# Designs tried in a protein design chat: VHH binders against Uncharacterized exonuclease domain-containing protein At3g15140. Part 12

Target 1, 337 residues: Uncharacterized exonuclease domain-containing protein At3g15140, of Arabidopsis thaliana (Mouse-ear cress) (q8w566)
Amino acid sequence: MASAFSAFRVSLSRISPFRDTRFSYPATLALAHTKRIMCNSSHSVSPSPSPSDFSSSSSSSSSSPSTFSLMETSENARWRPMCLYYTHGKCTKMDDPAHLEIFNHDCSKELRVAAADLERKKSQEFNFFLVIDLEGKVEILEFPILIVDAKTMEVVDLFHRFVRPTKMSEQAINKYIEGKYGELGVDRVWHDTAIPFKQVVEEFEVWLAEHDLWDKDTDWGLNDAAFVTCGNWDIKTKIPEQCVVSNINLPPYFMEWINLKDVYLNFYGREARGMVSMMRQCGIKLMGSHHLGIDDTKNITRVVQRMLSEGAVLKLTARRSKSNMRNVEFLFKNRIK
Short names: E, the ipSAE of ESMFold2; O, the ipSAE of OpenDDE; V2, 0.75 times the mean of E and O plus 0.25 times the DockQ between their complexes.

## First folded at step 1 (VHH)

Design f05 (framework vhh_6qgx_2; at its last look DockQ between E and O 0.06; V2 from the best seeds 0.00; counts 0 for: pae E 12.6 > 2, placed apart)
Fold by ESMFold2-Fast, scan of step 1:
Structure f05 (fold): chain B 337 residues (1-337), chain A 124 residues (1-124)
Amino acid sequence: as target 1 above (337 residues)
Amino acid sequence: QVQLVESGGGLVQAGGSLRLSCAASGFTFDDYAMAWFRRAPGKEREFVAAISWSGGSTFYTDSVKGRFTISRDHAKNTVSLQMNSLRPEDTAVYYCAAEYTGSWKLEPSDFDYWGQGTRVTVSA
């Protein structure tokens, strides 16, 4: 447990648009919400929604949008989405029973692991996995990360931020957010909480330091941890591109990753092109009524947990060249192309 | 049963035009971004063009910008690629691909469903 006072004091003179040489971290509550103690996971299985999800039943007709919307509404009533104000340290309704019936404030609740799932687990090359699945349009709009403890397979903590673009017009942003999240009521929370990518990275690095996973004074990668992606796009292409847009250097911890699709192919001997395919093949039901980045990141984490429980060893699948940042080396011949 | 069926390929002279079409079935088309990829002889599969699930955004590789236009028809569950000013370097098998809603990723490995391809040959 170390919320060191010094962690709230960072120098932003090099990367800030301001001439200030020192800047205090403004939201101490956000840091508190990212500590390991906030994810009080037990080996208890969280209540599951009704067996009728997208992967089971699948009674198809030429469905009207209203039929699909009713299915999502029913699922949402049984499965509680994450409170997205809570993930930013800004929830004001923690004591409201009506609010707590609708929204989940436990980062690990639907991702708990039974003791039996540990029986076939193998030793891993890393102590922690950081599962990431970015969401966006032109720029990144959502930055969701879950930490999985490689020994227990439990989710330790999450980092989740909505990201405010700097190169999209306000009209373009509003149109996209309203169209994508309007029906789910997420457009308001996005507008209330979204911050520029540069600030997201600054807050992410404070969160990494609180977990002893990285320190800003080093030019090294993550400490005994690896990113797990569903596809190469997030770290290979989009993060470097967003860093250029945001006028920041690519952080050293984004130089290598585990593409879950490639590990999946090699472990099961079967292709899965994405999250939905992996879940269907593994018999895992989609959780959540919202198709938000945080929901997808949780579902990918459930695939990670399944694979670990069946004896998979997650190894690095890609590494970028330090001499030529455009060049990415793929570490295994058998990969999804 | 998910299917992506490409059509419209063929032989054309340099400077000519072709329109590729892809018919999608077995999934909720409006929840998927659609893209075209190609594989030239002796090369890996490369991105050509993509259109978002809403049709509000299109993306193109630099070598086809201004020459190719991607479009989608939500009523017919089809995506099309209009190819103008074709060059011998455009000779390839062209593949239709689908990627789940909200996705904006353009790597081949990020696409969930793939067609079997349609051949385009551009002669000098």
Scores: ipSAE 0.038, ipTM 0.503, lowest interface PAE 5.6, mean pLDDT 76
Fold by ESMFold2, look of step 2:
Structure f05 (fold): chain B 337 residues (1-337), chain A 124 residues (1-124)
Amino acid sequence: as target 1 above (337 residues)
Amino acid sequence: QVQLVESGGGLVQAGGSLRLSCAASGFTFDDYAMAWFRRAPGKEREFVAAISWSGGSTFYTDSVKGRFTISRDHAKNTVSLQMNSLRPEDTAVYYCAAEYTGSWKLEPSDFDYWGQGTRVTVSA
């Protein structure tokens, strides 16, 4: 079934004294206990990475040019950044108390669902939502995805990769990564872990198959699941552009998606033009770094969870034309333009 | 109260130059990517240029590359668009827009804040 991805598994299993662990989530056991995530320690040679290690501060904001000033006015004093080697399955310090004190190793933190949140929830057309928020304008630099169970609203699993550009000079890459991630403190993790987009897609397809979300026999989109993104750019524009750069065909699971902004507009009767606006209007505090794709994906997921808990039904908002896959049909009459 | 206020539009002959300016207030300017969009008569808004929150990266639609330059001034909370070698097809209402950083999205629906627009008319 997934024979194109066999080299991926062999490579991981030969590298680590901790055998690689497949994330799994059976749909029939959606209310079952959360599976323990085991870190693959192979090739994780960086001791104690510091991705976006933000300090707590007073409630006041500053006019100084810094994303930390904005985060400081909305941060929880106990907030810890996610370990980015962990999100890639490469953390070697899961047993180190000092490391665990600094870094979060629970992908569902800030995403917990209370029983009361389910009281007004409505049935959904999909079993799962895959929340995605790509980073990188020139080429994709970060590919993060969270699986959300549509019935329980719980986070099922995470797929997260940093992506190495292939059409930029080394000098241009280094300057771009310093500018993008140097201020976040994650440039070392990026350099240690980033892989070409084609390899990310190959690993992603293995991960999708492990969750029964897609295989080569799947028609348009995903099996009983849909991508959710904040805006159309990620899937409508960036994925096809990156596929051309990477000399790969546009994957069939990117043929349709849900633009959360359009669902938001129709459900609440008001516009929100971005994640920050949605969160402010819903009274949801921003957590983590808005410049880091995995943190943005988690925050978008919190908006999805709020909307589901209030009775929203998430439906496809866009799909590509069968006659010309570069043309996109928008399915909502009332949408953000 | 968030405001983006454009200025510098006007009438100019083909081959001429204009500098548009956008003054930002009511939000943390330094945390936002800034962009210019334009809407020609009878057409949809289209992306023109964008600049990252730090100012380290700039992006342009193909039709303006080499002619337009976007810049930002963190001390004045302004973003500017220097428009050189103007053509009649550049005639449009130009809008300043802000997007909270990290997403690099270039569609109008992805921008959080918008100005009222400034009209640029390029005569043959």
Scores: ipSAE 0.000, ipTM 0.340, lowest interface PAE 12.6, mean pLDDT 76
Fold by OpenDDE, look of step 2:
Structure f05 (fold): chain B 337 residues (1-337), chain A 124 residues (1-124)
Amino acid sequence: as target 1 above (337 residues)
Amino acid sequence: QVQLVESGGGLVQAGGSLRLSCAASGFTFDDYAMAWFRRAPGKEREFVAAISWSGGSTFYTDSVKGRFTISRDHAKNTVSLQMNSLRPEDTAVYYCAAEYTGSWKLEPSDFDYWGQGTRVTVSA
């Protein structure tokens, strides 16, 4: 019995070609003649007199050629923006000299530590700090992390992902990204690389395991490491909120963290309301684009390095209750509210 | 046109309860986190409570924890603040606010849209 699949011919109606209106805006060539005022200032500096003949004896001291140690002028390596495709493992231009000249592919180079910076450094409770600064209001849009070695203060590695909202409309996302990352010229990279938060967590856990910072087979927190935040919002509020949105459990490694603001307050005895305030007070120049998460994370890292170099000890400032993960205990009495 | 219209304010005795409501229109309500702020006489506007776009997460200032509950109704485009065990210190104009894009610094400057406010007065 040959079932006749009726081919419904959907008639593609010819939408009409809208018209050519050639608005000829007139090229008014205003030739502004900037007059070169030749200020001829003739100052006649007087010929001061011919001092006398002192016949000083030509002792031929064989000046040993001072080996001008070519102080390699440490070419203050001009700051270059980070290749964001590279941070996502998607850079295809590693063999392009022009690309390598324009973009940085090594975050450790811009966060170098001098030997003198280690002189006052104290022992830390953790071997590694995971500096984090999340971007995104409704959903996370950017997930940047730098690993800082607590002993050397050097940056070990970075994890960076753009995060694609899952419940926002495409129109809303596009508008938001245009307003946030479009102004920074990185909106294209965001669109090309952004992945759902669930996938970010999966890739992040692989990365943590590769660095021996966490084991998925353990329900434990980070191994000899702690998150460092600029405020409580990132880990206290935003991560749990995003986990709900993404329908995933809160990862066990987000149970405790170091709020750098609280550490800053207690170490310096001064309040800093944010990253820019801390940097200003410490005389640290802000580098990169503010509100780009990876650049802000680097800037926070500079503050961490400065504090460590001055002898700060970074301690846990907050911990979630095991009985109720929504309850956070603040461990510092003196903290920024 | 974007509108946030607060209602439910009034005079209440200490220990009493009020329920504030905010009706949202003119924007995609489900894309925004919603919040309540308040301004007491002679004080700056302060954060009271917020709810995520999905309603899955809520946030409160410490002074109202356990007393106030923020909720939202997606079908009605409304956000509510149930206020229990009211205190004279809760006397303020309460403002509804919406936030689409920003760092949750919960600062007034981070919010895109604001209501005109509703007055809550708690008598001793």
Scores: ipSAE 0.067, ipTM 0.476, lowest interface PAE 2.8, mean pLDDT 87
ESMFold2 (binder alone), look of step 2: mean pLDDT 86; pTM 0.877

Design f06 (framework vhh_6qgx_2)
Fold by ESMFold2-Fast, scan of step 1:
Structure f06 (fold): chain B 337 residues (1-337), chain A 124 residues (1-124)
Amino acid sequence: as target 1 above (337 residues)
Amino acid sequence: QVQLVESGGGLVQAGGSLRLSCAASGRTFSSYAMAWFRRAPGKEREFVAAISGSGDSTFYTDSVKGRFTISRDHAKNTVSLQMNSLRPEDTAVYYCAADYGEWLYTSESDYDYWGQGTRVTVSA
């Protein structure tokens, strides 16, 4: 698999969403270029949940060609970027109709599960899947996690934090954020909300405890849940490196995970090098902005929902050695190299 | 934004038929997936049938497959449930539900708009 940081260096030469009308723009970019279209949305929508209420939201997925086509058409025609102040519990415009026409406070419409999607689904070994796709350059800059109920395939809750680096100079941070998130229209929200990694982990552990997924009094992994990654690098390499930088011990819940690429290869008998390849092969249209961590995590979740709907069983693919934290055992013989 | 009003309930003998109708008021009827749920005495609401916004896709709970048919009329802004070969176990209050979008859901939490219900009693 390619290093996430090597990919980030390439992503500094990123494709502008503006040049590909097949994809929706970030809200601030869309407002600048298509504000007339945003102003024309006048129908009432269902109440959006607060960040703490995401567990009451329904997820959307597709498994049939007709369901897939409807989802793709609906998302392509009606897609709105997620309000990233809202994901931090800091949105001051929850009752502003103009704001709600531009930004989505509820991702459930994009990730909802149709009844037909449950017909072929098999029992899973875990009650919940935590889909994670880290974003960063030298250090982690975004920590997005979606929790998926393994029985219903519905999204239960979302944890999302922007992460403020400690090893990068303020000048380097500003240049990277301006270059990466500036084009996406989220540089201001990043600067307003980003907190150090140690604080992100502390808030994440409170969130895990609220869901009965982990508590500090136990020194083993998640309770009836597993992390789902798109590639080994995030949990195998990046999390341990960031823990060293942040002067914190590696949390025990990062000792094992499911690499979706390896499950995909073994389930479909076909190799996919990353999220975009998996989506292309499944006929799932990319939504939002590639390399915006929350959008990537939502797209990976759509692949998870597709695979579950087709009868895949998500099993652990990697486990870290307790006696040697640098040694990772891969549980599948057929895996992405 | 949408209001739902059910009609067509009543008393019928086992083996009989009833047609329930749900009238939707609101601008964007064709943008809503529609469903029927029921609640028998002493039980929670149970999914019965759903139809997509386009009308091209339908889904039924196993106990009613082959007996019930869901349909919609875009010109009249109505969704209907034709119930044939009725059984005493079908006795319930039947609710019409709507959600913005085109997908079929079986959970009541997926539906934002609900009617007040219409009573169906099937005598043995």
Scores: ipSAE 0.000, ipTM 0.132, lowest interface PAE 20.4, mean pLDDT 74

Design f07 (framework vhh_6qgx_2)
Fold by ESMFold2-Fast, scan of step 1:
Structure f07 (fold): chain B 337 residues (1-337), chain A 124 residues (1-124)
Amino acid sequence: as target 1 above (337 residues)
Amino acid sequence: QVQLVESGGGLVQAGGSLRLSCAASGFTFSDYAMAWFRRAPGKEREFVAAISWSGGSTFYTDSVKGRFTISRDHAKNTVSLQMNSLRPEDTAVYYCATDEYLGSYYEASDYDYWGQGTRVTVSA
C-alpha cells in the first residue's frame, strides 16, 4: 500500500481554515504520550518526619479526580501532591491551587502556538529543534529534551529521564538528590525512575529513530534537526565528561549545536546570561521550578518559540572537529563566553 | 519602588534565639515570594529559608531545618525568621530578598530586590 501513495499527485493545500485546525493540539497529545519507564512505586516509606502509619494521619488533598482511566501508582504521601508532569509532561492537578503554588505548573497555556505567532516567522535551516537542558554537577541527574517543529513552532514530543550516577557513592547520591529535589517531593520520583546514563542513551537512540531524527548509519549530527542549548556547557563539556564516566563513546549526534545565548545576543543585540535573563527581557513569565531540567527545558522552548515568532533564524553556533573531538569551532564571531 | 527593611539582628549566646523581621513596601506583597540569605565572615552568600507568595510552602537549607521557621504576615507586609538553638556557625549578616519572576527559591541571582542586611553574632 505504500506504493499507492507514489501514484497520487501532490494534493493542493486546503483553504486556510483547514490548516488552522492543525493548531498545537496534536503536538500536545504527542508530548502526553511520551513516557519514561515508570516502575510501580514501592509504597513502603512514609515521608512524614513524625511517622504514624495509623489510618487517618495523612489527609489526602481531596484532589479533583484522578481520572477513571489513570490510577496513581503510589499511595506514599510524597506521591499524593504529584501530578503526571514528571512522567507524561502534563500536570493533572491544574485545578488544585495548593499543588500549583508548590510546583508552579501552567500546562493550560505552556507551549501553545497561536496563528498570529506564525505571521512573522522565517524559514529555518532545520525541520526540527531539540531543546536540551541537562541537570547535574558531578554526573548528569536529569536528561530532558523537547522536539520543536521549526515550521509550526509546535512541540512534537518529549524525551525525559532521570539519570542515576554510577561513580558516586549511594550516600553522596542520596544527599545530593534530597538537596536538589527533596523540597518538591521529586526526590521520590527520581529514586523510583532514575536509570544509568548508558541506558538513557540507548533509550534516547530508540526514541530518535522513531522520529527519524537519527539511526546507527548516521555518522554525524541529526537528520534535518539541531540541538538547542542554553550555553555551550551541556554538549561541549558535560556530555563528553559523562560518556567517559559511563565508559561509552561520544554519540555522533552530539557534534554540533545551537547555543541559544549566542543567537539571542545577535538577534536582539542584547546580552542574556541565562534562561531567567532571557525570559525577563522578553516579558515571558517563568513556569515550574528553575534548575529542574524538565521545567527549564520547557522555559527555554518558550524563549525559542518567542524568537521564532519574531523572525529569528536559529543557526549552528558550534561544531566539533572530526579529527579532534576536543576541538570545538565557534561559528558566531559575536558570542557569549 | 520595592523596599525591604530588616531588623532583629544582634548578639546572642549559643543555644539562644533571635527573631528577624523584614518590612516590605512598594509592591503587592501577597504576589511575591520572600527569602532569607546569609553571608558568613570570609564566605559567600548562601540560602537560608524561603516562603511562597501565599505562605503555603516553606523551604530551608539542611543546616537550619527544625531550628529556624520562616513566616509571613500579609496584613503587616512582613516576613519573619524565627531562629532557635543558635550555633556559632549561624554568625552572619542576614539578608531579606524578593522577586516577581522567581523560578528558583534557592538562587541568589534570581532575586532582584534585597534588603541592606542585619548582623547576627552567636558567641560560643
Scores: ipSAE 0.000, ipTM 0.129, lowest interface PAE 18.3, mean pLDDT 74

Design f08 (framework vhh_6qgx_2)
Fold by ESMFold2-Fast, scan of step 1:
Structure f08 (fold): chain B 337 residues (1-337), chain A 121 residues (1-121)
Amino acid sequence: as target 1 above (337 residues)
Amino acid sequence: QVQLVESGGGLVQAGGSLRLSCAASGRTFSEYAMAWFRRAPGKEREFVAAISWSGGSTFYTDSVKGRFTISRDHAKNTVSLQMNSLRPEDTAVYYCAAQDTYYSGEWYDYWGQGTRVTVSA
């Protein structure tokens, strides 16, 4: 099968003279929400004996990178993501045991729903759940969302963008990204693909429209869908703060959400401090790497699927006041902060 | 699996219009994101426009925004590029490209042979 897959990927279409040409970075990033078109930026060079000044490199040779991006050292050098997991949500190296040992990816069976899991499922108030887990120190650095079909419990699609800060210093960005993503080599993917928050929101709204989940012309919330968070911070605090920093109005679809912690407490009668605690209590194995937004969002989705399979009904737990956007009403009285 | 054949190129005067068409054959067309690229004489290949698999999202390079429109017809397995208010700098060979987002998200996997557009001053 692996051989057949490899043969398919290296088919005659790949001998096209244009196949290996690098595309304009902004153009390929703009296409990312077109059924998960991936950016085509690669950097592959022999280990250099001399340390480079990334700030100096960033300013010296590229016409398009921001002052907050790492640059390629050569136009002829090509660096590729270790797999398509961080750009498309699907690992392309599941046949590579060394890769799987490092990253703990398994997309072949990941988030699958067994027929038995549907036997105890109850009717939901929404047709779709949008599971979100933001990452960021001062500004949002990762914006991952999974759509879960409330009837099948299956994942419909993934929206994932790395987000490039506009107000953090270059040094602060580089230090944080290296510390958070560097060990796994995800820092390179971040620097290659991260775009400003305003553009992330624009691409997210196109993606929502493609799924019939929102229409900009209606000035309404999500269509028969609700955001699911692990804690109130993401939608209550972080998104409004980022909108102020990015000088954009808070989108109308961020007015209400489901805090999974509150639903979890009410359904199981037991508190969970966060994702890891929920997974431990439910006997669910952690997949990927904790504190990477895409992996955390997938793990939270596994908790959602478990709760749905056991008969939980996910209800809104928080709603924002239109008269005072900082005023949040908590609909569940025993909420966890 | 998919083959792309462009048509509609030709000679047109500045300010004129042309409609390029790309016919896709083979495996299910609706599974692909589609794009147009061009290469002008003495220049590198550049992105022109793209359309999502659903047709709900379209993207354009700044130099063609408001003048070019990309569209797709699932029943005919075609993607079209309507080019209005053509300029001499639009002179290029135009290529249709398809990206199989399930198998290769990094590259456009299938390319047409190209169709030539010449815009006279």
Scores: ipSAE 0.000, ipTM 0.119, lowest interface PAE 17.1, mean pLDDT 71

Design f09 (framework vhh_6qgx_2)
Fold by ESMFold2-Fast, scan of step 1:
Parts: sequence; C-alpha cells; structure tokens
Structure f09 (fold): chain B 337 residues (1-337), chain A 124 residues (1-124)
Amino acid sequence: as target 1 above (337 residues)
Amino acid sequence: QVQLVESGGGLVQAGGSLRLSCAASGFTFSSYGMAWFRRAPGKEREFVAAISSSGGSTFYTDSVKGRFTISRDHAKNTVSLQMNSLRPEDTAVYYCAAKEGWDYSLTESAYDYWGQGTRVTVSA
C-alpha cells in the first residue's frame, strides 16, 4: 500500500501543470520565440568551414564509428533547437506542423548511437549517467540534465528548468536575463517558464523517483547512477551556494560526481580545459548555442558517448566528506584544476 | 515481438469509474510516448489522452479533461487511464498506442504500435 501512495502522489504531480493550471503559448510570444531561437540556432551552427577543415579530413587512421558520425554534417543542416516550453511541460503546439518544423521535442535521435559504436564499449560501474551543466554565476539560471544509458549509450530522458533567482532585485534579474538569454534568443521563454530553485529541486526529485534513480523518503545517493559534470564547480561549489541562498538543505544525491575533465585527462593523456577543448580534440562539431545550458549539456553528452565508444570507464572523481560537507576528496591523483 | 495488451474494460453505470491498463513488452518502454484512442460504435477512432516517454507531459481531448487521468509506471512497463464520472458517450473500444520518441501525437498515423482494444460500456 506504501507503493500505491507514492505512485498516486507522483501521478498527480506530473499531470497538474496541464490539468489544473492551463499554460497557453501566446501567439505574439510564440512568433518572437520562434524567430529568436532560429536566429540563435543560425549563430550556433558551426561557422562556415575554413580551408584547414578540409585538410584535416585527409588525416586517416582506420575509420572509427565516431568518424562516420562526422560525415553527417549535411544532415546536421536540419538541426532544430529544442522546444524549451516542451522541456518545462508547457508546450501547447504538440501537433502544429509549423511549430514542429522549427522546434525539436525529442533530442534522442540527434544523440543516437550507431551499433558499431558499441563494439569497443566496456562495462561501466553505473547503469546510468546524469550529464549536468548549470548556468548562472550569481544564482543558478538553468538546470539541464540528460540521462545516458551506460549499456546502450543512448539518451533516455532529459530534465530541464529555467531557474528564477529569489535574492536578486527584479531590476538586476531583468538586466542579466536580457544580456545573457536575450543574446541567445530565449529571454521570453525564460521569463515565461522560470521557477524558483526550491521548486526546481522538488520537480527534479519527482523526476528522479519516476526513473527509480532516487526516493525522497531516503538519504541515500543515486541508485546505480552518477552525475557527470564538466568541471567540479557545478556540484562542488554552485549547488551548495544556491541551497544556502534558497534556504534548503543540500540534497544527499549531490555528495559525489564524475568530473569528465579528469576522466578525459586520464583516458586520453591530454588536458582539455572545458567542453569546447574536448570537442575540438575529439573532432566533434559544436551544435546549438554555446552557453545555453541545454545545448552545452547535449554537447557534453556527445563527448561522453565518444569516450564510452572508445573504451573509457567513467569512475567517480570527487566525493564530499560525510563529517564535513565543505570538504571534498578528489579520488584521482592526476586531475585538472 | 512488440505487444500492447489492454485490460480493465467492462460495463459501468453513468457516473461510475473504471481504470484501464496497458502492459507493454518487446521494446524499451521508457523510449516511447503512449496514448489512448477510442472508437465508438459506427464511428472513427478518436484521440483521448497522451503521455510523454518520461511522464512529464500529458494531453487530453476537451471532452475528458477533468474526468480522465493518464499515467505510466516505468518499473511495470504499464500505461494507465483512470476514468471518472463516466458518461454514456464514453462508450467505446479503448486502444493503447505507442510512438517511438520522447513526445506524443494527437494524430493516429504517428503511432507505431497498437493494442487490440478493451471495451467500455456506460449504461444510460
């Protein structure tokens, strides 16, 4: 009967945004949003290739499965931005052909893995990887997560929320959002959908429970899953700071993580300071808008998929001290700052 | 290989409730959007309700909003339709449908797999 109560609560929570509170996509806002994201997508699409890009294609070692994915650049010309109303469960245009020509509701096909890419993959210590890349310097402004199945390397779901600051003045918020998300063409959807961090965590925990990755009635970490970050800052520093600002306790599932930069260094024997460096070294072309959190999370996921296909084993790189939550132990001797 | 098996249909009085279930097998359930369609006697199939692959997004046709609730259980590979305040006009064969991808569609032709249907009869 306990399970029936939990299932009942989760079901009501998931349906509430569409059933109990109507959210309509305004026609004027929809048009502005569509045009802005299309322009942003155009700017984010790889710059016209330099002559040196042609010469780099002539360096041939035996074709890896990843090499064939790079041959799909012409198909990437049909890349579509993710519908950010959809990611918040608030899209009203699910069957509008004009909307679906412009926006993607399912990025799993974009992040699809070929059968050949599984040939060199090694067994992993976790069943799932949760790739996360937070945005926001003063307060968190975007909370994007993609789940990667460690066996198939396929992306199986996403969680994405824009986060509304609660301690910044209204004027400071508007100025920052106009500067950052205005330039990216998503300021309107940010204002329409952004919710406080406390509510983001509540909705994230419902989503984790739906995937059997965590139960809110326990203080355990994730079930057979690990967070994958691009740098320690997100989980080591930013989330604890935001929890203090939001007057919530640090969730127990943020006690350990995999810093992809450290795994990358140890697997390839090469330093990469961030996502752009890892992608360049791996020959992966940037897709979408750099500094839009969901697009960066997709690109980091493509690096994860590349590393897994080449035989990397993703191991925990950092863990918080149970006796002092401010102290972080680094589990790899060889690490990037 | 792929199977969708509906259950929970039956005869009920107007104002009553029924819970339909659809058991999915032979595919990765978490990668498919799910929907319920119905066909009343002498009519074409019509959309009733849909749920995204994650369960984070749902949609209902206007005639059932507030009365029906769609949900899914990833651990059991099941999608369910809780039908409350049933009306004689809800009498139909109810079909479970699956569409590859994270989203759902209101369009019948978008769905890849279909169940055989379960009959619901609401007495006037």
Scores: ipSAE 0.013, ipTM 0.468, lowest interface PAE 6.7, mean pLDDT 78

Design f10 (framework vhh_6qgx_2)
Fold by ESMFold2-Fast, scan of step 1:
Structure f10 (fold): chain B 337 residues (1-337), chain A 125 residues (1-125)
Amino acid sequence: as target 1 above (337 residues)
Amino acid sequence: QVQLVESGGGLVQAGGSLRLSCAASGLTFSDYAMAWFRRAPGKEREFVAAISGSGGSTFYTDSVKGRFTISRDHAKNTVSLQMNSLRPEDTAVYYCAADSWDYYGELRAEDYDYWGQGTRVTVSA
């Protein structure tokens, strides 16, 4: 609603300029460092078809370096788990070849887009999509977000934080995290990096501002961008509940979202109850560990990319009432129930 | 040949407890998410609870949260549903189901590839 959006912007004149400033927060310095080393740059040169003849198969000395180079550049040579210290800006092993062989430090590597995939893409209502898939049943344990450029379909950046519960004893937290992340082998990195939800939101807002997607001073919605969820739960229910637990106000950018399940139903004419169902129906192979939020967010992004490449237009599916934040309006008649 | 065999159903008074078990064969058990669904007379199949292949994630429908607990035993290839504080409205045929995609959450029957024959649970007032 353009008029409601404009009215909301005008009402910012009533907000005290002295209430909050990002310049006073240590988190701002940490986020600036994190943003500089995350996936802000895609590969600058696409492979150019050489007009030269095919390489001679009889030249072993010529083919050995070329074969080694091809193995190094192959996107399908070997899947590697994302370095979860790197996603927090805390990886100390960026110069260690053994570490770099085991862990991926490129948030876009599995999410590259071929030129042919752009041929059927339709114009979108937004310049950017923020794909989000929260983890945690009692309190949020993981806050992963990927930015997709609506024109190129490429991932341009990632925000990822593990979230530390504040209303549980240390013993209860340890048991909870062992049960959730122990089998995935990420319990240690969770304990090393997890921060309270209030700090996650503060760091997220600085990251949004650095991408010109939202400004803390304006206190209104996202700039030409929309959240993409797999189900209404994340933004409709879980974020408001966590805000109450964390004693913070609901951020103004969580007022509207795209439930991918509803867009999927309307575009393909077929129901899918979740990420795995959508991937199975689309013939997309699961990558990484299901139930690890960053891996699930990457897989949801691959569904988004597939749908965009096939001509889907991602439209808002839900909007929260500004007068009563508990009331949600669903914008599609056909939706997952 | 994939087979799911339920057991543990029966008659119980309101406030009582039952433990349902499902034995799986013909599949690599850890590769499958397991779930319990129920069907009351004259109603469609309703999701009750699910557990991931690893056992690390569980999901419950709101009406059974705090009363029912789903668990799995990889050594025995079984999934179990512990039902406490049973109510007359819990009366249904309970079905064990398996999904090759290791999914949990709000799930419909069509998300699951394999099904048991069901076990009847009757809760008297």
Scores: ipSAE 0.000, ipTM 0.168, lowest interface PAE 14.5, mean pLDDT 75

